# VHH binders against q9y6x5, part 486

Target 1, 379 residues: q9y6x5
Amino acid sequence: LPPKLLLVSFDGFRADYLKNYEFPHLQNFIKEGVLVEHVKNVFITKTFPNHYSIVTGLYEESHGIVANSMYDAVTKKHFSDSNDKDPFWWNEAVPIWVTNQLQENRSSAAAMWPGTDVPIHDTISSYFMNYNSSVSFEERLNNITMWLNNSNPPVTFATLYWEEPDASGHKYGPEDKENMSRVLKKIDDLIGDLVQRLKMLGLWENLNVIITSDHGMTQCSQDRLINLDSCIDHSYYTLIDLSPVAAILPKINRTEVYNKLKNCSPHMNVYLKEDIPNRFYYQHNDRIQPIILVADEGWTIVLNESSQKLGDHGYDNSLPSMHPFLAAHGPAFHKGYKHSTINIVDIYPMMCHILGLKPHPNNGTFGHTKCLLVDQWCI
Below, E stands for the ipSAE of ESMFold2; O stands for the ipSAE of OpenDDE; V2 stands for 0.75 times the mean of E and O plus 0.25 times the DockQ between their complexes.

## First folded at step 24 (VHH)

Design mb12 (framework vhh_8dlx_2; at its last look DockQ between E and O 0.77; V2 from the best seeds 0.71)
Fold by ESMFold2, look of step 24:
Structure mb12 (fold): chain B 379 residues (1-379), chain A 125 residues (1-125)
Amino acid sequence: as target 1 above (379 residues)
Amino acid sequence: EVQLVESGGGVVQPGRSLRLSCAASGFTFDDYEMHWVRQAPGKGLEWIGNIYETGSKFYNPSLKSLVTISRDDSTNTLYLQMNSLRAEDTAIYYCARGEITWKRTGEYQIEFDYWGKGTLVTVSS
């Protein structure tokens, strides 16, 4: 029987929520499986880029989903949450569900993971749900488990995406203990429901399950705003993306725009594309704009307007507040093992190994995850 | 039936302060975000600010130094305190109930699903 894998993301689940809140169901999951306490994600620490990095093993510059908002100057195309289905944006990489379902006697299923409702390289997930945030977790889980049990050819790779705790993290901020405790209890209950459903359907013992996230969340404030309109006139640039990493397309001489911005705030770093720190791996793609502005943790870039956000992400990926966790359970994984950290790009080659797939060229290192796996020599 | 009733408007001299009230009924007030919006004669709508059910407040930056929003959940009442009023603050002031939707990108959309009839404030000698 070919190995099966379910990849689950709870968006915006900061790693240290595990220490600061109670998760009886997730802790039972971890006790019977493995935990990676911190996953170092890719810069910028945003939803679309990091979900695609998980399933491709690539840095953003290599897979082409470099932000949640993008612009291509040649085609004049814009990418956004409401305009994300053009394969043009996704075709710079091959995600794991495409590779999986092109194998004989295999298919893939998806409940709303970013990109799974797009025909990437003319291949869309064999079973999928079009993205719709109104669809309950229960309905997403019901479809995934139905496809795992009843499909021909069999579903061997499945994904499940959920918007929380990201949405509530933006609304309340991660430091609002009262509201975040309520939100995170609901998430833990959903994890309990997931495990119980898999047990009741006879899937639990033979299905590998990864529960992870794309990024964390940091506290913001109306007292920590950077007003771009105070530093530069709108007429000098086109704004492609705003906060906390602004993407600036100059309308006048690039050096002139840079000089107007470089001293705008002590809480913002301004980079010419060629000067973006090498550790970001965020330079070699045409979709990365000539100037980026990177706010300090907890600061929000605005255009002389209020922000409703009390929490945000997208900051420097070295910040622990930006890091998610990874937990896993199943026949491929040890029981009761904890690991300190991996890179988010390491998840892809590990998943390929579990599924018996040849990974495409990628930035991940299989050796970083081998101690999680029962079939590997761990040093 | 959701009902929002503004009061406290009238004629006020420049430089004075004024407090507007919005009485809410027909829904669980303390579960909702509440907004103030105004419309000057011959102009479009201008958002003033809001207050979450948690008490967190957000303001139009151009008005932030002039206004304060508060709520009393025990009386289902929303308030707008306005200071140092100017002739350009002459407008109909509306109370509105908001619904906020968060996208997976962290972007958000606010819809005003119920409005009051408004209260006229005239800043004039």
Scores: ipSAE 0.558, ipTM 0.793, lowest interface PAE 1.9, mean pLDDT 93
Fold by OpenDDE, look of step 24:
Structure mb12 (fold): chain B 379 residues (1-379), chain A 125 residues (1-125)
Amino acid sequence: as target 1 above (379 residues)
Amino acid sequence: EVQLVESGGGVVQPGRSLRLSCAASGFTFDDYEMHWVRQAPGKGLEWIGNIYETGSKFYNPSLKSLVTISRDDSTNTLYLQMNSLRAEDTAIYYCARGEITWKRTGEYQIEFDYWGKGTLVTVSS
């Protein structure tokens, strides 16, 4: 029987939540499987880029989903949460569910993972849900597990996405222990429901399950704002993305725009596209705008000095607060093994290995995950 | 039944201060974020600010210097302190129970599920 893999993402689950809160269900999951304590995600540390990196093994500059909001100057197209369905944005890479879907006697399923409701390279999962935030986790879980259990061809790769604890992190901030405890308890309960459902269906012993997230969350404050309006007139540029990494499209000379922004705040770095640090792997794509602004951790770039966020993400991917975790369980994984850190792009070659898929060229390193796998030699 | 009842409105001279109250009933007040919204004659609704159940406050930048929002959970009351009132502050002021919701992209919107009937504030010489 072909191996099966379920990839689950809880959006905005910061890695150190595992140390600071109680997760009886998740801990049990980890106890019987493996844990990677920190996953270094890609820059920008945002939802669409990182989710696509997980399933492609590519940095943003390579897979082309460079932000949650994008603009293409050639086609004049815009990408956003409400406008994400154009394959144009996704076709610079081949996500794993497409690769899997194209195999004989296999199919893919998806419950609201970013990009899964779009035909990419003219291929879409055999089973998928259109994104709808109003759909409960239960319903998503029911669909995904049903497809895993009784589809033909069999679903061998499935994705499941949930918006928490990200939304709550934005509202309350990650340092609100009371409210975040409540939220994280609910997340743990959902993990319990997932495990229970899989056991009830007889899938638990044979299904590989990865639980991870795309990014963490840092505490913000109304006292840590960077007001762009104080530095540059709005008529001089188009804002493609705002905070904490702003994408600037100049309407006047780029150098002039740069000069107006370069000293805007001591808590913000301003980069010309060609000067973006190499470590971000965020340069070689036309969808990256001519100027980017990167706020320091916990600082918010605003217009008109207004922000409702007490927590945010998208900052430097070297910051621990931006890092998610990865836990996994199933026949492919060891039991009771913990690993310190991997790169988020490393997940893709691992998943390909588990599924017996030939990976597309990617930025991941399979060697980083070998110790998680029972069929691999680990020193 | 959820009820929100504004009070404290009236006629006031320019430069004066006014405190509005909103009495809440029919729900667990301390579990909800509350908002103030106003509507000037012939104009649309203008969001003034909100206070979370946690006590965090947010304001319309255009009004931030003129207003302070507070809440007393022991009395289920929301307050709006307005200072240095101007003629342009003439409006019906509403309290509303609301919630900020975030999209997966980090965008957010404010949603209101209950409104008071409003209280009229007239700033006139």
Scores: ipSAE 0.822, ipTM 0.919, lowest interface PAE 0.6, mean pLDDT 96
ESMFold2 (binder alone), look of step 24: mean pLDDT 81; pTM 0.796

Design mb13 (framework vhh_8dlx_2; at its last look DockQ between E and O 0.80; V2 from the best seeds 0.00; counts 0 for: pae E 2.4 > 2)
Fold by ESMFold2, look of step 24:
Structure mb13 (fold): chain B 379 residues (1-379), chain A 125 residues (1-125)
Amino acid sequence: as target 1 above (379 residues)
Amino acid sequence: EVQLVESGGGVVQPGRSLRLSCAASGFTFDDYTMHWVRQAPGKGLEWIGNIYETGSKFYNPSLRSLVTISRDDSTNTLYLQMNSLRAEDTAIYYCARGETVWKRTGEYQIEFDYWGKGTLVTVSS
């Protein structure tokens, strides 16, 4: 029986939500499978970069999706949520759905995962939905399960993406227990619906399912703003990305721009590209701008002294508030096992193992995930 | 039919305070973010601030020390308290309802779908 895998992401699902809120359906899923309590993600801890790291096993500097907003000086191309379809941005890596469907007698399916509606290396997911945030979870799930059951060649790898709890985390902040409880209850109900649907269709016993996320969320405040206009004239630079990691393209001498910024706030670190800490693995790509500004946790970089966000992410990937979780169930996984931590780049070689795929060169370590798998000795 | 009706405008002396009200009807007020916007004669629109359905408040930084926004969900009423009024605060003040659209990037856009007719505030000595 060919191995099958469904990869599910609930955007912005902070790891400690599991202990601070009630998840009866997710806890049942975990009880009969595995849990990784903390997944250390990649810097910057933003949506597009981390979703691509999951499916390529690469640091952002290596896969080229280095932020949600990017600029390439040679081609003068700009990347954003509304301008993300150009394969140029994605072609520095090969995501798992491409590798999977190039195998004989296999196909891939996707419901909204970043990049799955782009023809990467002239290959787009065999079945996919164009991104549209107004499409319900139920419709996304209906399409995925239809493709898993009815496709020739068979779908062996599928992805499913959902925008919550990220949107609500930005609006309310993770510390708003009342509103986040309501939001997370809805997420748990969706997980219950997912499991019930897979059982009713006869998929549950032979499908491997990973439920994970790209990053967490930290509390922000109008009392924790860093105003760039107080430190530097906006005419001296082009702003490629703003907060919490600003990407600065100087219009004047780079050292002069750096000197104007370096003492702007005690709650912001200013790096010349060559001085970015090695532990970030965030230096060796032309899309990383000559100067970056990294705000401390819970601080917001602004131009006009205000922000309407009460929660944000993108901060230092060593922060527990930036870490998601991973849960998994299926024939490849142990039952009732908890694991403390893995790196987000480790997910890719594990998925390749489950699917019987040869991984491309990557930054993950298969050994870090061996304890999750029934066919491996944990050492 | 959605309606927003501002009241409390008029002529005031510089340095005094004024409280504007906005009576809302035709929708579930508790579920919406509400905004105040003003327009000085012959000038463009200037956003004053908003208040989420949760009570969280956000202000135009240039005005934050001069204004306070509040809401009473039991009476479906939005308020703008203005203090230490100046001649430059002379404007038509509008109440507006907004919808927030959050992108997966964490970016957002607030779209105003309903506006009041406004109330004129004139600050003169």
Scores: ipSAE 0.477, ipTM 0.793, lowest interface PAE 2.4, mean pLDDT 93
Fold by OpenDDE, look of step 24:
Structure mb13 (fold): chain B 379 residues (1-379), chain A 125 residues (1-125)
Amino acid sequence: as target 1 above (379 residues)
Amino acid sequence: EVQLVESGGGVVQPGRSLRLSCAASGFTFDDYTMHWVRQAPGKGLEWIGNIYETGSKFYNPSLRSLVTISRDDSTNTLYLQMNSLRAEDTAIYYCARGETVWKRTGEYQIEFDYWGKGTLVTVSS
């Protein structure tokens, strides 16, 4: 039987939540499987970029989803949450569900993972849900597990996405122990539901399951704001993305715009595109704007507007607060093994290995995940 | 039945202060984010600010220096303190129950599900 893999993402699940809160169901999941305590995600540490990095093994500059909001100067197209369905944005890479879908006697399924409701390279999962935030986790779970259990060709790769604890992290801030405890308990219960559902269907022992997230969450404050309007007139640029990494498209000379912004705040770094630090792997794509602003951790870039965010993400990907975790269970994984850190792009070659797929060129290192896998030698 | 009843409005001279109250009933008040919104004559609705169930407060930047929102969960009452009132502050002031709805991209919008009938504040010499 071909191996099966379910990839689950709980958006905005900061890695250290595992240390600071109780997760009976998740801990049981981990106990019977593996844990990577920290996953270094890609810069920008945002939802669309990181989810696409997970399933492509590529940095943003390579897969082309460089932010949640993008602009292409040649085609004049815009990308956003409400406008994400154009294959133009996704076609710079081949996500794993497409690779899997194209295999003989295999099919892919998806429950609202970013990009899964778009035909990429003229291929879409055999089973998918259009993104709708109103759809319950239960319904998403039911569809995914049904497809995993009863499809022809069989679903061998499936994705499941949930918006929490990200939304709550934004609302309450990650340091709100009371409210975040409540939210995270619900997440753990959902994991319990997932496991129970898989057991009920007889899938648990044979299905490989990865539970991960795209990014963490840092505490913000109304006292830590960077107001761009204090530094530059709005008529001098177009804002493509705002906080905590602003993408600036100058309407006047780039140098002039840069000079107006470079000293705007001691809590913000301003980069010309060619000067973006190499460690971000965030330079070699036309969708990256001529100037980017990167706020320090916990600082929010605003215009002459207020922000209701008490938590946010998108900051430097070296910050622990931005890091998610990865847990996994199934026949491909060891039991009771914990690993300290991997890169988020490392997940892709691992998944390809598990599924017996030939990976596309990627930035991941299979060697980083070998110790998680029962069929690999771990030094 | 959810009810929101504003009070404290009236005619006030410029430069004076005024405190509005909103009495809430028919729901668990301390579980909800509450808002103040106003509508000046001939103008659209203007969001003033809100207070979360957690006590966190957020304001319209244009009004931040002029208003303070507070709540008393023991009495199910929302308050709006306004200082240094001006003629342009003449409006019907509404309290509303609402929440911040978040998108997966981190964008958000404020949604309201219940409104009071409003109280008129007239600032005139």
Scores: ipSAE 0.868, ipTM 0.940, lowest interface PAE 0.6, mean pLDDT 96
ESMFold2 (binder alone), look of step 24: mean pLDDT 79; pTM 0.780

Design mb14 (framework vhh_8dlx_2; at its last look DockQ between E and O 0.88; V2 from the best seeds 0.79)
Fold by OpenDDE, look of step 24:
Structure mb14 (fold): chain B 379 residues (1-379), chain A 125 residues (1-125)
Amino acid sequence: as target 1 above (379 residues)
Amino acid sequence: EVQLVESGGGVVQPGRSLRLSCAASGFTFDDYTMHWVRQAPGKGLEWIGNIYETGSKFYNPSLKSLVTISRDDSTNTLYLQMNSLRAEDTAIYYCARGETVWLRTGYYQIEFDYWGKGTLVTVSS
């Protein structure tokens, strides 16, 4: 039987939540599987970029989803949450569900994972749900597990996405122990439901399951704001993305715009595109704007508008607060093994290995995940 | 039945202060984010600010220095303290129940599900 893999993402699940809160169901999942305590995600640490990095093994500059909001100067197209369906944005890479879908006697399924409701390279999963935040986790789970259990060709790769604890992290801030405890308990219960459902269907022992997230969450404050309007007139640039990494498209001379912004705040770094630090792997794409602003951890870039975010993400990907975790269970994984850290792009070659797929060129290192896998040597 | 009833409005001279109240009933008040919104004559709605069920407060930047929002969950009452009133602050002031709806991209929108009938504040010499 071909191997099967379910990839689950709980958006905005900061890695250290595992240390600071109780997760009976998740801990049981981990106990019978593996845990990577920290996953270093890609810069920018946002939802669309990181989810696409997970399934492509590529840095943002390579797969072309460089932010949640993008602009292409040549085509004049915009990318956003409400406008993400144009294959133009996704076609710079081949996600794993497409690779899997194109295999003989295999099919892919998806429940609202970013990009899964778009035909990429003229291929879409055999089973997918259009993104709708109103659809319950239960319904998403039911569809995914049904497809995993009863499809022809069989679903061998599936994705499941949920918006929490990200939304709550934004609302309450990650340091709100009371409210976040409640939210995280619900997440753990959902994991319980997932496991129970898989057991009920007889899938648990044979299905490989990865539970991960795209990014963490840092505490913000209304006292830590960077107001761009104090530094530059709005008429001098177009804002493509705002906080905590602003993408600036100058309407006047780039140098002039840069000079107006470079000293705007001691809590913000301003980069010309060519000067973006190499460690971000965030330079070699036309969708990256001429100037980017990167706020320090916990600082929010604003215009002369209010922000209701008490938590946010998108900051430097070296910050622990931005890091998610990865847990996995199934025949491909060891039991009771914990690993300190991997890169988020490392997940892709691992998944390809598990599924017996030939990976596309990627930035991941298979060696980083070998110790998680029963069929590999661990040094 | 959800009810929101504003009070405290009236005619006030410039420079004076005024405190508006909103009495809430028909729902668990302490579970909801509450908002103040105003509408000046001939103008559209202007969001003033809100207070979360957690007590976190957020304001329209243009009004932040002039207003303070508070709540008393024991009495199911929302308050709007306004200081240094000006003629341009003349408006109908509404309290509203609502919440911030977060998108997966981190963008958000404020949604209102119930409104009071409003109370008129007239700032005039």
Scores: ipSAE 0.843, ipTM 0.929, lowest interface PAE 0.6, mean pLDDT 96
Fold by ESMFold2, look of step 24:
Structure mb14 (fold): chain B 379 residues (1-379), chain A 125 residues (1-125)
Amino acid sequence: as target 1 above (379 residues)
Amino acid sequence: EVQLVESGGGVVQPGRSLRLSCAASGFTFDDYTMHWVRQAPGKGLEWIGNIYETGSKFYNPSLKSLVTISRDDSTNTLYLQMNSLRAEDTAIYYCARGETVWLRTGYYQIEFDYWGKGTLVTVSS
């Protein structure tokens, strides 16, 4: 029987939370499995782009989900939280659940992972939940475990998404130890519930489980605002995305807009698209706008308005505060092994290996994850 | 039942200060974000600011130098201190309870679920 894999994401789980807070249940999970202490994610360090990078192994410019708010210059389409279901946005890549369920005698299940309720390449996850943030973790887990146990053809790949600690990280900021301790204890309890449910249903010993996240979180402040309206008239551009990476579509000559913005704040870098640093791998897609603004860590780009955020993400992916972790347990993984770092795009070829799938062309390196796997020589 | 009762309004000369209160009942006050909103005659609603249950404060940038929001969780009371009042500050001032709804995209929206009846402040010479 092919191995089964459950991929779990707790949104916005910064890697060093593991060091700075207590996680008895997650630590037991790690002790019996593997830990990657830091996962270097992709720029921009936002939710939709990084979740799609995990399941495609691709940089954002290659898979086409380049931000949480997008505009496509060729088709003139807009992507937003309320307008995310058009397959057009997702069809520049093939996510692992599509590849998996097209194999003989396999199906895929999903509890709200970004994109799993969209028919990508005319193929939607075999079992899925439409996204609804009001659905409890327990209900998501119940559906996933029911599908893992009761499906024909069997579910061999499943995903489970949860919105915390991202939502609370935005509200409180990662440096609020009192409130974040309470939030993170609740998440550790959910991980305990996950493991207990898998044990109770007889899944624990033969299911591979990856627990990871898409990005971290950095502290913000009402004292660290960059007000664009103080530098440029709002009528000179269309704002596609605001903070911390603003996407600017000029309404007048692009060079004039650039010149008005380039000295707006010492805490913001302004890039013409062709000048975006090569290390971001964030240039070769029409959905990336002609000018982007990249705020320094902890700074918030605003119009003449307030911001409710005390924590944010989306910053430079070289920042440790933007990095999640990865933990895994199951028959494919060693027990009690810790690894320092991988790239988030490396997760895809590793998952393909575990499932016996041929990976599509991607940016990941299988060799970076060999030491996690019992069937590989670790050198 | 949730109740929000504003007080402290009245007629005030320009340049003076005024402190508004909002007495809250029917819910666990120290678990909620609280807001001040005003409506000038013939105008739409204008958000003044809010304060999280943690004490973190956020203000309309155009009003930040003129107002201070505070809360006393022991008396379930929200306060608005207004300084150097001007004729354009004439409005009905509302206390409101509202939650910030965080979207998976990193955007948010504020949903107001309960409002006070308001207290009128008239600034006239």
Scores: ipSAE 0.685, ipTM 0.884, lowest interface PAE 1.4, mean pLDDT 94
ESMFold2 (binder alone), look of step 24: mean pLDDT 80; pTM 0.793

